# VH-VL binders against q96sm3r113to274, part 2

Target 1, 162 residues: q96sm3r113to274
Amino acid sequence: TGCPPLGLESLRVSDSRLEASSSQSFGLGPHRGRLNIQSGLEDGDLYDGAWCAEEQDADPWFQVDAGHPTRFSGVITQGRNSVWRYDWVTSYKVQFSNDSRTWWGSRNHSSGMDAVFPANSDPETPVLNLLPEPQVARFIRLLPQTWLQGGAPCLRAEILAC
Short names: E, the ipSAE of ESMFold2; O, the ipSAE of OpenDDE; V2, 0.75 times the mean of E and O plus 0.25 times the DockQ between their complexes.

## First folded at step 1 (VH-VL)

Design i11 (framework fv_iratumumab)
Fold by ESMFold2-Fast, scan of step 1:
Structure i11 (fold): chain C 162 residues (1-162), chain A 118 residues (1-118), chain B 107 residues (1-107)
Amino acid sequence: as target 1 above (162 residues)
Amino acid sequence: QVQLQQWGAGLLKPSETLSLTCAVYGGSFSRYYWSWIRQPPGKGLEWIGDINHGGSTNYNPSLKSRVTISVDTSKNQFSLKLNSVTAADTAVYYCARSGWYLGYFDYWGQGSLVTVSS
Amino acid sequence: DIQMTQSPTSLSASVGDRVTITCRASQGISSYLTWYQQKPEKAPKSLIYAASSLQSGVPSRFSGSGSGTDFTLTISSLQPEDFATYYCQQYKSYPYTFGQGTRLEIK
């Protein structure tokens, strides 16, 4: 019983509302972190199907600005769509904010610690994680914790919200 | 283990075309970029360009008017052609592997000495 | 193009010494820097990538540090096999560029 997609895949959420801690290149920037976005063969290696953090980014995050207070209920992730590389995030945490300055994490009910969501195991299959407690906030961040060994933190995402 | 083996070239005359081929054994060919790098005798390293499995190339602007890199995916080989050579192109030429997000060279061919003299 | 400058251009040292080589970029490259070792008539060998990450199979006496524009390679206790030429390389942007090299000679 979740809320509908916020609009990363549909482009209802504009590129200007997507931000990240870093990106490897413009073609792997936060605007490429949309669910089901595809790498183009004719684009060469400049445009791929994912957001990817810089390899040296010790605290990577992908951020969505919903524009107004929004009830976030779930997250869907995919790995990188590419004809050149296999990369995917295997676990992540979620944070929320009303002002993009003060953040609070999604927490596990039993432990009171930050929830760690198991994520992808291949580049294409979407993995849905429902938040333990839906949160009302303007901003949501995904914080990759682990990813494919020898790879980089890359993802495509959709947010479930109402 | 990944191994790069290269061949071609040797002694060239000014105005001729330099041609070298590199074959990749072991590991995944399609996940990486494949580069050519040269080193004139007693000097440092100069990156020439790279290519991926799909044939997309990047070239050093200093050489781009004379350089072509091509790939033969059926043989896991890539090749360098440098036209209109001069004595300044005398160097050891290396093929090497680089990753898209790694951006450094972790495996190298044995090197090929190309001498340009009249 | 991003210019990479190494210091010193040559260095004499004895086995057991601590050796430090520096590399400076003409503009900020974050941590997109690799160090290579090259012995006469051999291809270069990667030692350190991402400024501080040790390449698999490289001895732990090698370490890298720095970010932005200033970087260092340190050999904590020099061994006979370490006498070679060392190069830094940036991979922040095309074209990839190398330092001029630092030649490490036996004293």
Scores: ipSAE 0.005, ipTM 0.484, lowest interface PAE 14.8, mean pLDDT 86

Design r01 (framework fv_reozalimab_arm2)
Fold by ESMFold2-Fast, scan of step 1:
Structure r01 (fold): chain C 162 residues (1-162), chain A 121 residues (1-121), chain B 110 residues (1-110)
Amino acid sequence: as target 1 above (162 residues)
Amino acid sequence: QVQLVQSGAEVKKPGSSVKVSCKASGGTFSSYAISWVRQAPGQGLEWMGGIIPIFGTANYAQKFQGRVTITADKSTSTAYMELSSLRSEDTAVYYCARGRYYGSKYYFDYWGQGTTVTVSS
Amino acid sequence: QSVLTQPPSASGTPGQRVTISCSGSSSNIGSNTVNWYQQLPGTAPKLLIYSNNQRPSGVPDRFSGSKSGTSASLAISGLQSEDEADYYCAAWDDSLSGYVFGGGIKLTVL
C-alpha cells in the first residue's frame, strides 16, 4: 500500500502551490507541470502540456508546496505533451524543505550520495519512482539532471503523499 | 487587417546561407505560430518548420533538421528563417504563414507574399 | 513524394460541381482536422477551408469540405473560371510531429 496522489492531476493542489526556478514562457510555467495535462487547442493558444525551464537555467527545479507537513513517498513524471515539440527529462534529483529556504536531498542508501532517478524516454508514458526513504516535509522539489539531447528540461508530474 | 510582409528576393551561391524575414502587423504576434513553407518551381508546398514566439521554441520538419533555423523577435514582431548549405534544389519561393490552434487543429489563416530564393541553376 | 495523396489534375466546365479528393492515414487525416488552400497562378496560397468544413470570411459558400475516416474532399459547386487554380489539402501528422500537404491538384476550367 502506498500513499495516494497529492493532487497535481486532480487540481486539488492549486496553481499558487506550484513554483519553478524559471519558465520559458507563461504557457510552459509551473502550473502546466501537472500529470496528464494536455496542450491547448484554442485560438491564441498560449499553453502547452508541461513545465519547461529557460535555456539559460543552469540549476532548474520544479517545486510543490503541500501546505503542511506531508509524508512524500513517490514521484510520477511524464514528458511534454505537444504535437509541436518533443522534450522530456531523462533523470532528476529530489529535495525537501519545511520552509522553502533550507533543503535536503533524497539519498541513495547504497552509495550515500543524492539519489538520481531515471525518468522518461518518451512524452506520454508515466514513470513512477518510489523514494528510497519517505520524507516528511512541506515542500518537495524535482531537479532535472539530464534531458533529451537538443531539447529542454520539460516535465509533467504527480506526487505520492500522505 | 493582419499582414505578413517578407523581405525581398535573394540570389545565392551554392554552399552559402540565406536569411528571410517576415514582419507581422495588425494582430498579436507572440500568441500565434509562424511557420515557413517553401515551393520549388512547378512543385507543391512543403512545410519546413515553425515557431510559437510565446513558447520560445521552434520545431522543424525532419528533411530540414540541421540546416534550418527559425527565430522570432517579439520586440519587432518579426520571424526569421535561415537556411544554410544551400544547393540548387533549394531554389524556391519561401512563404511565412500564421498558424492557429497548433497540433490537431493547426492551419494557416494568413500568408506572406513569398520570397524568391535562387541558387545557381 | 507528398504524405497526403491528391490526384494531379481535374477539370470541369462553368456551372459544374467538381470534387477534389485527399487521402491520408490514421496519423494525419484520421486523427486531425483537414484544411484546404487555394493557390492562384503567381500568388501566395490562401486559406479556403479549415477544420474540415469551415469557411473563412470572404470564401464563397459554393466551396465546402468534408472528412470521412482517413480521407477528405473539397467540393466546388457552380464552378467559375476564377476557380482555376491549384488546390492543396493539409493536416497535422502525429507520427512526423509536423504539418503535411497533399501534392496539389491543378484544376482547369474548360
Scores: ipSAE 0.006, ipTM 0.543, lowest interface PAE 9.9, mean pLDDT 87

Design r02 (framework fv_reozalimab_arm2)
Fold by ESMFold2-Fast, scan of step 1:
Structure r02 (fold): chain C 162 residues (1-162), chain A 120 residues (1-120), chain B 110 residues (1-110)
Amino acid sequence: as target 1 above (162 residues)
Amino acid sequence: QVQLVQSGAEVKKPGSSVKVSCKASGGTFSSYAISWVRQAPGQGLEWMGGIIPIFGTANYAQKFQGRVTITADKSTSTAYMELSSLRSEDTAVYYCARDRKYSYGYFDYWGQGTTVTVSS
Amino acid sequence: QSVLTQPPSASGTPGQRVTISCSGSSSNIGSNTVNWYQQLPGTAPKLLIYSNNQRPSGVPDRFSGSKSGTSASLAISGLQSEDEADYYCAAWDDSLSGYVFGGGIKLTVL
């Protein structure tokens, strides 16, 4: 049996341990990239249900600090929860680090190249990707590679770890 | 590159209707709302309404309710604004604009504008 | 009549800092983010500032926005001749369920 959820959805992982390369706004920041998080529904709500990188961000990434060496075994993603917009990541790569400075990628068994994980095709359905080789590291990054044509790289995530 | 291209200038008689088109390219149409904003000569900007094409949901400013209809055709990535019962006061440049988030949004790309002149 | 209040005109000289005010109420600026648009003569408006203080790519860092209570301000530092334009503030209005604009301000660079 694999590892349980790390705690993005449950809030066990605090906002301070979530980082991103960029964000369109505070309401679409990395703290909003939690599995099953919901958008605001009222005009006074300044937040949506996803992390979204800026449109001009050429190398977007979403990062989780587990706080200590942790065995990462899988990733679950959803698209953006919004009352007005559709956005979702369609593929991503995964990287790991012990110091947030030196990174190594999850690899494909057959090719030895970076694994590219197929992701979402709608905003709500969770898609699970098990890592080919679980990795022990403190940090994990998701790197969107492709997303909905005409949209932005937006996601909600949970990490499977122990 | 995101681009909104509007239909050409129109001259209309009082009491008639005008329908302006806004064709989106570069990924504008599938994920965002389209709003319509007008500007009378020498005057400021006035929001008329908007539509979320993926839902077909339109919302109108109270001043234009009953006279304006905003529609979208997802197959051609085109939004339309039709204004009926035209008066001389409706002479203006009409803009479409991409709306990033309807209730708290901002208009990040604008069409070039369509001049509508109402004359007898 | 515009829902948000802006002065009708302002002027400055190159290198000067100019601030443009925008006043609203609890149903608009008090509850929602403020956006700013620049309109050069004969052109469509262009997004200058969004979500109170954010700059789109391509907008120089000498433009900045702020919001306090029911008022907002656009600051232009190091004023340049190409800044001569009309500037509009805008926000969503909860009571009207729609976007509202300021009356616009004509900025002249002397």
Scores: ipSAE 0.000, ipTM 0.486, lowest interface PAE 13.2, mean pLDDT 86

Design r03 (framework fv_reozalimab_arm2; at its last look DockQ between E and O 0.05; V2 from the best seeds 0.00; counts 0 for: pae E 12.0 > 2, placed apart)
Fold by ESMFold2, look of step 2:
Structure r03 (fold): chain C 162 residues (1-162), chain A 119 residues (1-119), chain B 110 residues (1-110)
Amino acid sequence: as target 1 above (162 residues)
Amino acid sequence: QVQLVQSGAEVKKPGSSVKVSCKASGGTFSSYAISWVRQAPGQGLEWMGGIIPIFGTANYAQKFQGRVTITADKSTSTAYMELSSLRSEDTAVYYCARSRGYYKGMDVWGQGTTVTVSS
Amino acid sequence: QSVLTQPPSASGTPGQRVTISCSGSSSNIGSNTVNWYQQLPGTAPKLLIYSNNQRPSGVPDRFSGSKSGTSASLAISGLQSEDEADYYCAAWDDSLSGYVFGGGIKLTVL
């Protein structure tokens, strides 16, 4: 049976467990990378509607610390929620770690290579990707590979885990 | 192949309103920001505001807040800009333009609509 | 209250290299990417440079852009008669929550 949401959307995963390689601003930090988060009314003008890496970030990543060994089974992503700006990730890889220092990737069962997951094509439509094989780890990273041409990697996410 | 085609020139009296249309063809409409930019004779470019049709919420430059209404009709891929309480200094060419977000470069522009506010 | 500042005019002869400057503030160029637009006489503006230094398809490589701090530059090498136009720098301004253009610079090719 499938695993339930870890709790990015519901706030069961606190902001302190979310990290990123970079952020364009505080209002686009990893704490904003939660599925269905909305810019504007809830956060005023200081908060935006996604995590967005800096445009110059050559190796962007978004990280969730589950706090303990956890069986990760899937990822749901959205683009940036904004009435002013459009950005979204169009593909990503997934990595896992137990110590946040050494990482291993989710593999494509058919090829044995790192799996590349198709992501978003608009700001709001959620896209679900099940991992080819569930992984037991403490940390999970989403690593944007491609994004909206001329833009920056931006996403909101939920993690499926047991 | 994406095109923005605007409605024709308008001649208006002070105190009236004008509504300019901007029809998109050849591409996705609802996920782009559609901005309105004006240019008075011999002057520079001025951003008025815009809309991202999928959100349905318009955003306005502070200078135009209260006089401009920007809307979109997704079924016809058409954006509209209505400017009320016209004054002679509103005489300008009005452009619509699209971008992948307000902060991004405007990569497709309409041909412009001349609005003349006389007397 | 930041406004992007450009010199009002520039000129050059065919074959020269011309550099056009644009000055802003931390709330616009300092925090956001710079776009450049070319406007030929009697026409709509055209995107010339985006994301500080990227050229759209169809823009000649003699056009280049750069950004440093709160300032940006457009360089045109091998100047040609068809480069005679108005050039605008532009960026999003976080404080104004709006898109701002420079005043434009009229480039004359002699």
Scores: ipSAE 0.006, ipTM 0.543, lowest interface PAE 12.0, mean pLDDT 88
Fold by ESMFold2-Fast, scan of step 1:
Structure r03 (fold): chain C 162 residues (1-162), chain A 119 residues (1-119), chain B 110 residues (1-110)
Amino acid sequence: as target 1 above (162 residues)
Amino acid sequence: QVQLVQSGAEVKKPGSSVKVSCKASGGTFSSYAISWVRQAPGQGLEWMGGIIPIFGTANYAQKFQGRVTITADKSTSTAYMELSSLRSEDTAVYYCARSRGYYKGMDVWGQGTTVTVSS
Amino acid sequence: QSVLTQPPSASGTPGQRVTISCSGSSSNIGSNTVNWYQQLPGTAPKLLIYSNNQRPSGVPDRFSGSKSGTSASLAISGLQSEDEADYYCAAWDDSLSGYVFGGGIKLTVL
């Protein structure tokens, strides 16, 4: 059974519950990593439509705090919405935690190793990945593994949870 | 109204580096993409990379990754392109150009800077 | 060689309609808008068409652009002697994460 959206797109999940390993600028911070968020269009706008890790970040991650134990069942991702450039994550791993210190990964049923989810191939089309086994945890992280060649790991996301 | 003014011609030896400047006047600097495009004598246009100053990140064409560095100084509305490990085949006219975004078309161009690499 | 393919030369006479082609792939023209640039001898390039078919202020309406699938075309109607120039198509390439130009075409007005 699929769970409903947790609330990144609807803003039900506040900016204070979104965190990332790094960001290129405030306008590309974790609070910008919400599904369907749009770039600024005017000369004075200092924000874009995605979270983007800084280029030196070797282990980028985007984190959501659900606030309490929550059943995570799926992830939806998009690339960067921008009038300036294109970026998108092409694959990622998912991790969970109850305390933001001890993490366990979503696993592949066949190999027992960490699942690697194929993600986006363009900036706008949402890609849904259902977790092989729904997990109960307070925190969920998305860990970009690959992204557009010559680009940066950038994403917008929604989490399916109940 | 918007103008891009580039630094003057350079003559360099093989193995050295060159840094070309591009100063914007009129209009808004920080929210536009500034690209660098070169043209060797008698050859076509080649995109080297660009920067969007408000985000502070540069993007480079694969051919130039590792030897080109593009930066911007918002306080002076100036973009820079530094090319290292110069070879004779780097002899070209180097242009800066602005666009709303990389894919939107470059509507204002600098006058070009001639870089000659010879021994 | 260039990622976008253009013929190296074309010619026409004053008053003629000339079409300049540009061929790409799904990662560039197939998924992104095409821009066209005109370069007169000894000058910097000038943006002639953006977003497939839009003209910047000051570009006469005898210049028009179109895109179909992985190819684009620039049409010049009522060809004038001052149109003798090099013409470049260009687009963003998703696979390269970079902006790419066609090889350019030298248009001669006879």
Scores: ipSAE 0.015, ipTM 0.618, lowest interface PAE 6.4, mean pLDDT 89
Fold by OpenDDE, look of step 2:
Structure r03 (fold): chain C 162 residues (1-162), chain A 119 residues (1-119), chain B 110 residues (1-110)
Amino acid sequence: as target 1 above (162 residues)
Amino acid sequence: QVQLVQSGAEVKKPGSSVKVSCKASGGTFSSYAISWVRQAPGQGLEWMGGIIPIFGTANYAQKFQGRVTITADKSTSTAYMELSSLRSEDTAVYYCARSRGYYKGMDVWGQGTTVTVSS
Amino acid sequence: QSVLTQPPSASGTPGQRVTISCSGSSSNIGSNTVNWYQQLPGTAPKLLIYSNNQRPSGVPDRFSGSKSGTSASLAISGLQSEDEADYYCAAWDDSLSGYVFGGGIKLTVL
């Protein structure tokens, strides 16, 4: 039931198709924003356990390029995998684009405003949100709105598409 | 300790279907990928497909598309693999295995289910 | 025919260092991490190496993995009689959108 994963967790989606507004380090880059990805043994190495935006980034976003028009139906998010630090996004918005220049948001049916999706409350439990309406687009962005107090906007994700 | 316990051995006729279960205990279920891997007698390992329970939709190897159905029941922490139109060449031991994503190593395996297809 | 290629057999004497090879392509080993499995006779496979060179807890450090280009290798130092088993390399394949195994290699300890 439902649409299958786009392939962030499985690595079906290559690293080159993942982008972000900013990253705290290479090891916390968009290529590490994959559901259930595990951190390395050392803090701050090249293999950390999430994408994390810079703390001074006022408008952080995580972007997935589907490569061609795709019907997006849902998003799964997860916090940062780390033995050293706790970080996770608590809410986010979703935007779509066909050219990575013009974007439109996922909106609530009732209010017509951009929907704010509840995200995570711990580092490991994945949280699924279905889009109010599936959207056909090439690009999808997750825009963290709130995150753990004292923490950073960090997430792992999977996208549902069919 | 995390365990995967599979259903018992099956003996089937050609053309019939078999459904094997894989119950997880001692850990989380929904956030892991459950893969099905089979091994014919004296042969190597073959990935059939898998499911991440929170997704609900399975992924299949091309070879088995249209003939295999993989499902998961989150409430019972049980994954299922149903193979239809059975042939003698489907005789094998079928394993379920857990991983953090399909690309990651399968760190927990079921004990295997022997399926014998014979006329 | 397996997507990943392994020699069908290998052998060594106790205490010897043996290396098992695994060759693939740009769509699997070239772009994805390699895992290794050990299968003792009559048992389910066991994860031996993950992410090219990482050992799960309980796996001795005499087992090591490496990856270069489209090939991977499993090295076993200080070979022991209990190491007699089948060994499989595996990786995700981007082009097939599926997990693939090597053909497996039977390691005999003489």
Scores: ipSAE 0.007, ipTM 0.572, lowest interface PAE 9.9, mean pLDDT 92
ESMFold2 (binder alone), look of step 2: mean pLDDT 93; pTM 0.950

Design r04 (framework fv_reozalimab_arm2)
Fold by ESMFold2-Fast, scan of step 1:
Structure r04 (fold): chain C 162 residues (1-162), chain A 120 residues (1-120), chain B 110 residues (1-110)
Amino acid sequence: as target 1 above (162 residues)
Amino acid sequence: QVQLVQSGAEVKKPGSSVKVSCKASGGTFSSYAISWVRQAPGQGLEWMGGIIPIFGTANYAQKFQGRVTITADKSTSTAYMELSSLRSEDTAVYYCARGGYRSGYKFDYWGQGTTVTVSS
Amino acid sequence: QSVLTQPPSASGTPGQRVTISCSGSSSNIGSNTVNWYQQLPGTAPKLLIYSNNQRPSGVPDRFSGSKSGTSASLAISGLQSEDEADYYCAAWDDSLSGYVFGGGIKLTVL
C-alpha cells in the first residue's frame, strides 16, 4: 500500500517548493530535479534534465517542501537526461523535517543505522526505494552519498506521499 | 567568480524610455536567470522581472507588465532592461542579479546598480 | 505597500542577539522558502540566508534563519558594528507568480 506521487513530475509541487544545497547552473537547479524531465535545448549542456550540485558542494542535498504534514513512503530517482554526458547518483540517504531546521534520518530497520538507498546505474531507468518506516513530516531531503566516478551528483526525483 | 557590471547613470525626461545593461562574466551567461530589481530613494527592493537568456522569454511582475521589456544578447553576455513611459516615481537605482527569475533559486550575485533619475 | 511585512527599524548593542521578523501569507512564506539579503549603506544587496536557514560560503554562523507558518525570522547573535545595515526578507509568491521582498528593516548598532 504505497502512497501516490506527490507531484514533482506533474508540477503539482511548484518550483518554489524545491530547494538544493547548491546548483551548477540555473539550468541544473532544483526545479530541474523532477522525474522524467528532459533536456529542453538542442544543445543540452546548458539546460539539462536534472538537478546537479556544484563541484565544491561537500554535502549535497535536494529538498522538497510538501507544504503540510505528509506521510512519505518512497522515493523514485533517475539520473541526468542529457545528449552530451552521463551523471547519476548511485546511493543516497533521506532526511525529514517539520521546520526545515531540525532533521532526522530514515533508518535501516535491521541495523538501526542511517538507511543508505542504492540508486541509479544509468541516466534513465527509474529506481524506486520504499522507506523502511514511512514518516510524517512537511519536508523531505535526498542526500547523495555516492555518484558516477568522474561525474557529478545529479538526479531527477519523485516522492511517494499521502 | 561571477561578476555583473551595469551601464552608467541616466537622466531622463517624463514620458521617455530608459535601457539599462548588465554584462555578465565569470560563469555561464546563457543558462542563468538574470533578474532586475529596483530601489527608489530611501525605499525597499522591488522585483521587476527576469529572463533566462538561452530561451529569450522574459517574465514580469504584474506592476511592470506592459512597461518593462527584458532582453538578452548571448553574443555579448549582456542582459537589458528597458522601462517605458517614465514617471518621476521611476527614479531609482536599478540592479541586475543572477538567479531570481523563479523560486528555488536565490539572487547570489548582484550588479553594482544603475541610478536612473526622471525629472522634467 | 510591500507584500512581506517587516518592522521599519530595530536596534541593538554589540554582543547582543537581535531577531528580525518577516510576515507573509500562505501564498508566499507559507508555501515557499525564504531568502534574506543584507544591504550595507551605498552598496548592492548581498545574499545572507537562503532556503530558510542556509548560509552561503563566507557568511558567519552568528547569522541564522528560521521559518514558522507564514512568518520567518533572521537572528544575529554576537551583534557587531559592521552588521549595521538594511535587511530584507524575500520569497516567491504563488498568487502573484513573482518574487517579493519585505519592506526592509534598518538595523542600528548603538
Scores: ipSAE 0.006, ipTM 0.522, lowest interface PAE 12.3, mean pLDDT 85

Design r05 (framework fv_reozalimab_arm2)
Fold by ESMFold2-Fast, scan of step 1:
Structure r05 (fold): chain C 162 residues (1-162), chain A 123 residues (1-123), chain B 110 residues (1-110)
Amino acid sequence: as target 1 above (162 residues)
Amino acid sequence: QVQLVQSGAEVKKPGSSVKVSCKASGGTFSSYAISWVRQAPGQGLEWMGGIIPIFGTANYAQKFQGRVTITADKSTSTAYMELSSLRSEDTAVYYCARHPRYYYDSSGYFDYWGQGTTVTVSS
Amino acid sequence: QSVLTQPPSASGTPGQRVTISCSGSSSNIGSNTVNWYQQLPGTAPKLLIYSNNQRPSGVPDRFSGSKSGTSASLAISGLQSEDEADYYCAAWDDSLSGYVFGGGIKLTVL
């Protein structure tokens, strides 16, 4: 049987274990990159439903620290839930690490190249990608490769792990 | 499901004002934004402005600033568009339309439309 | 005059593929998503395509949208008599801080 959700949606994975290369604002930070999180208001500020990299970030990444060696088997993504904009990632790569400094990528077995996973085509529908070969590591990164034309790389995610 | 029902046709004299209503049913009124779009006979669609009920704020197209006022009453789930200093070129069908989020801007689109209200300005 | 440019009319025969163009600038189509509305004679407009290429529930898959640079296109494959209508493209315009529509195209099914 497959591995269960790691805990981004359920909050079992704390905000301190989520990191990103950049964020457009605090309300679009990595702590907002949780599956099914919704846009909201607090103290007049809008906290949108996604992590979004800033526009000049040439190499965006979203990172999850599982806290210990963990078998990663799949990734679920959604686009941005927003009262302001629609944005979503259309393809991404996946990387793993044991120390957050040395990274290795998920590979396509037939080509030997980095696997590129097709992702979302709308802001709400979850898209599941099973990794070709589950990997044991402490950290996992999602690296947006393409996103909505004229938009920004934004996502919500859940990780399947055991 | 959301339905938008508009008030009936109006005939007005030049220089007067008209106020059109748009009553929403189904869903939560404060969870979406409402815009007003008009269409003169045989012409295209023209956005006039909109309101964000959750913030109580309205924004207007430059052409209509100073003449249009858009308001909302959350207790009756009704949006209003009032256009003043009417001219013959204001003769048109006026539509209210819903943005599925409580704000409209670069992501804006209208998924439900009212049936339209015909406003005729004649001497 | 319309901020977004569309041809005023187009025609096709049943079964044909028809493409409707929409041209804008960097402040509208170049930086924002494009939406398409269908207006049947005597009725209110109806959302046909949103966010460049997404279909609402109930819209047949023979309708598709695309965007490239400052231009967008609506494609209708397998044209049917029921498709005879006016079609409008639309987008937000950053320079105007407002929503703008194309001039509309009257599609006739011959």
Scores: ipSAE 0.000, ipTM 0.474, lowest interface PAE 15.9, mean pLDDT 85

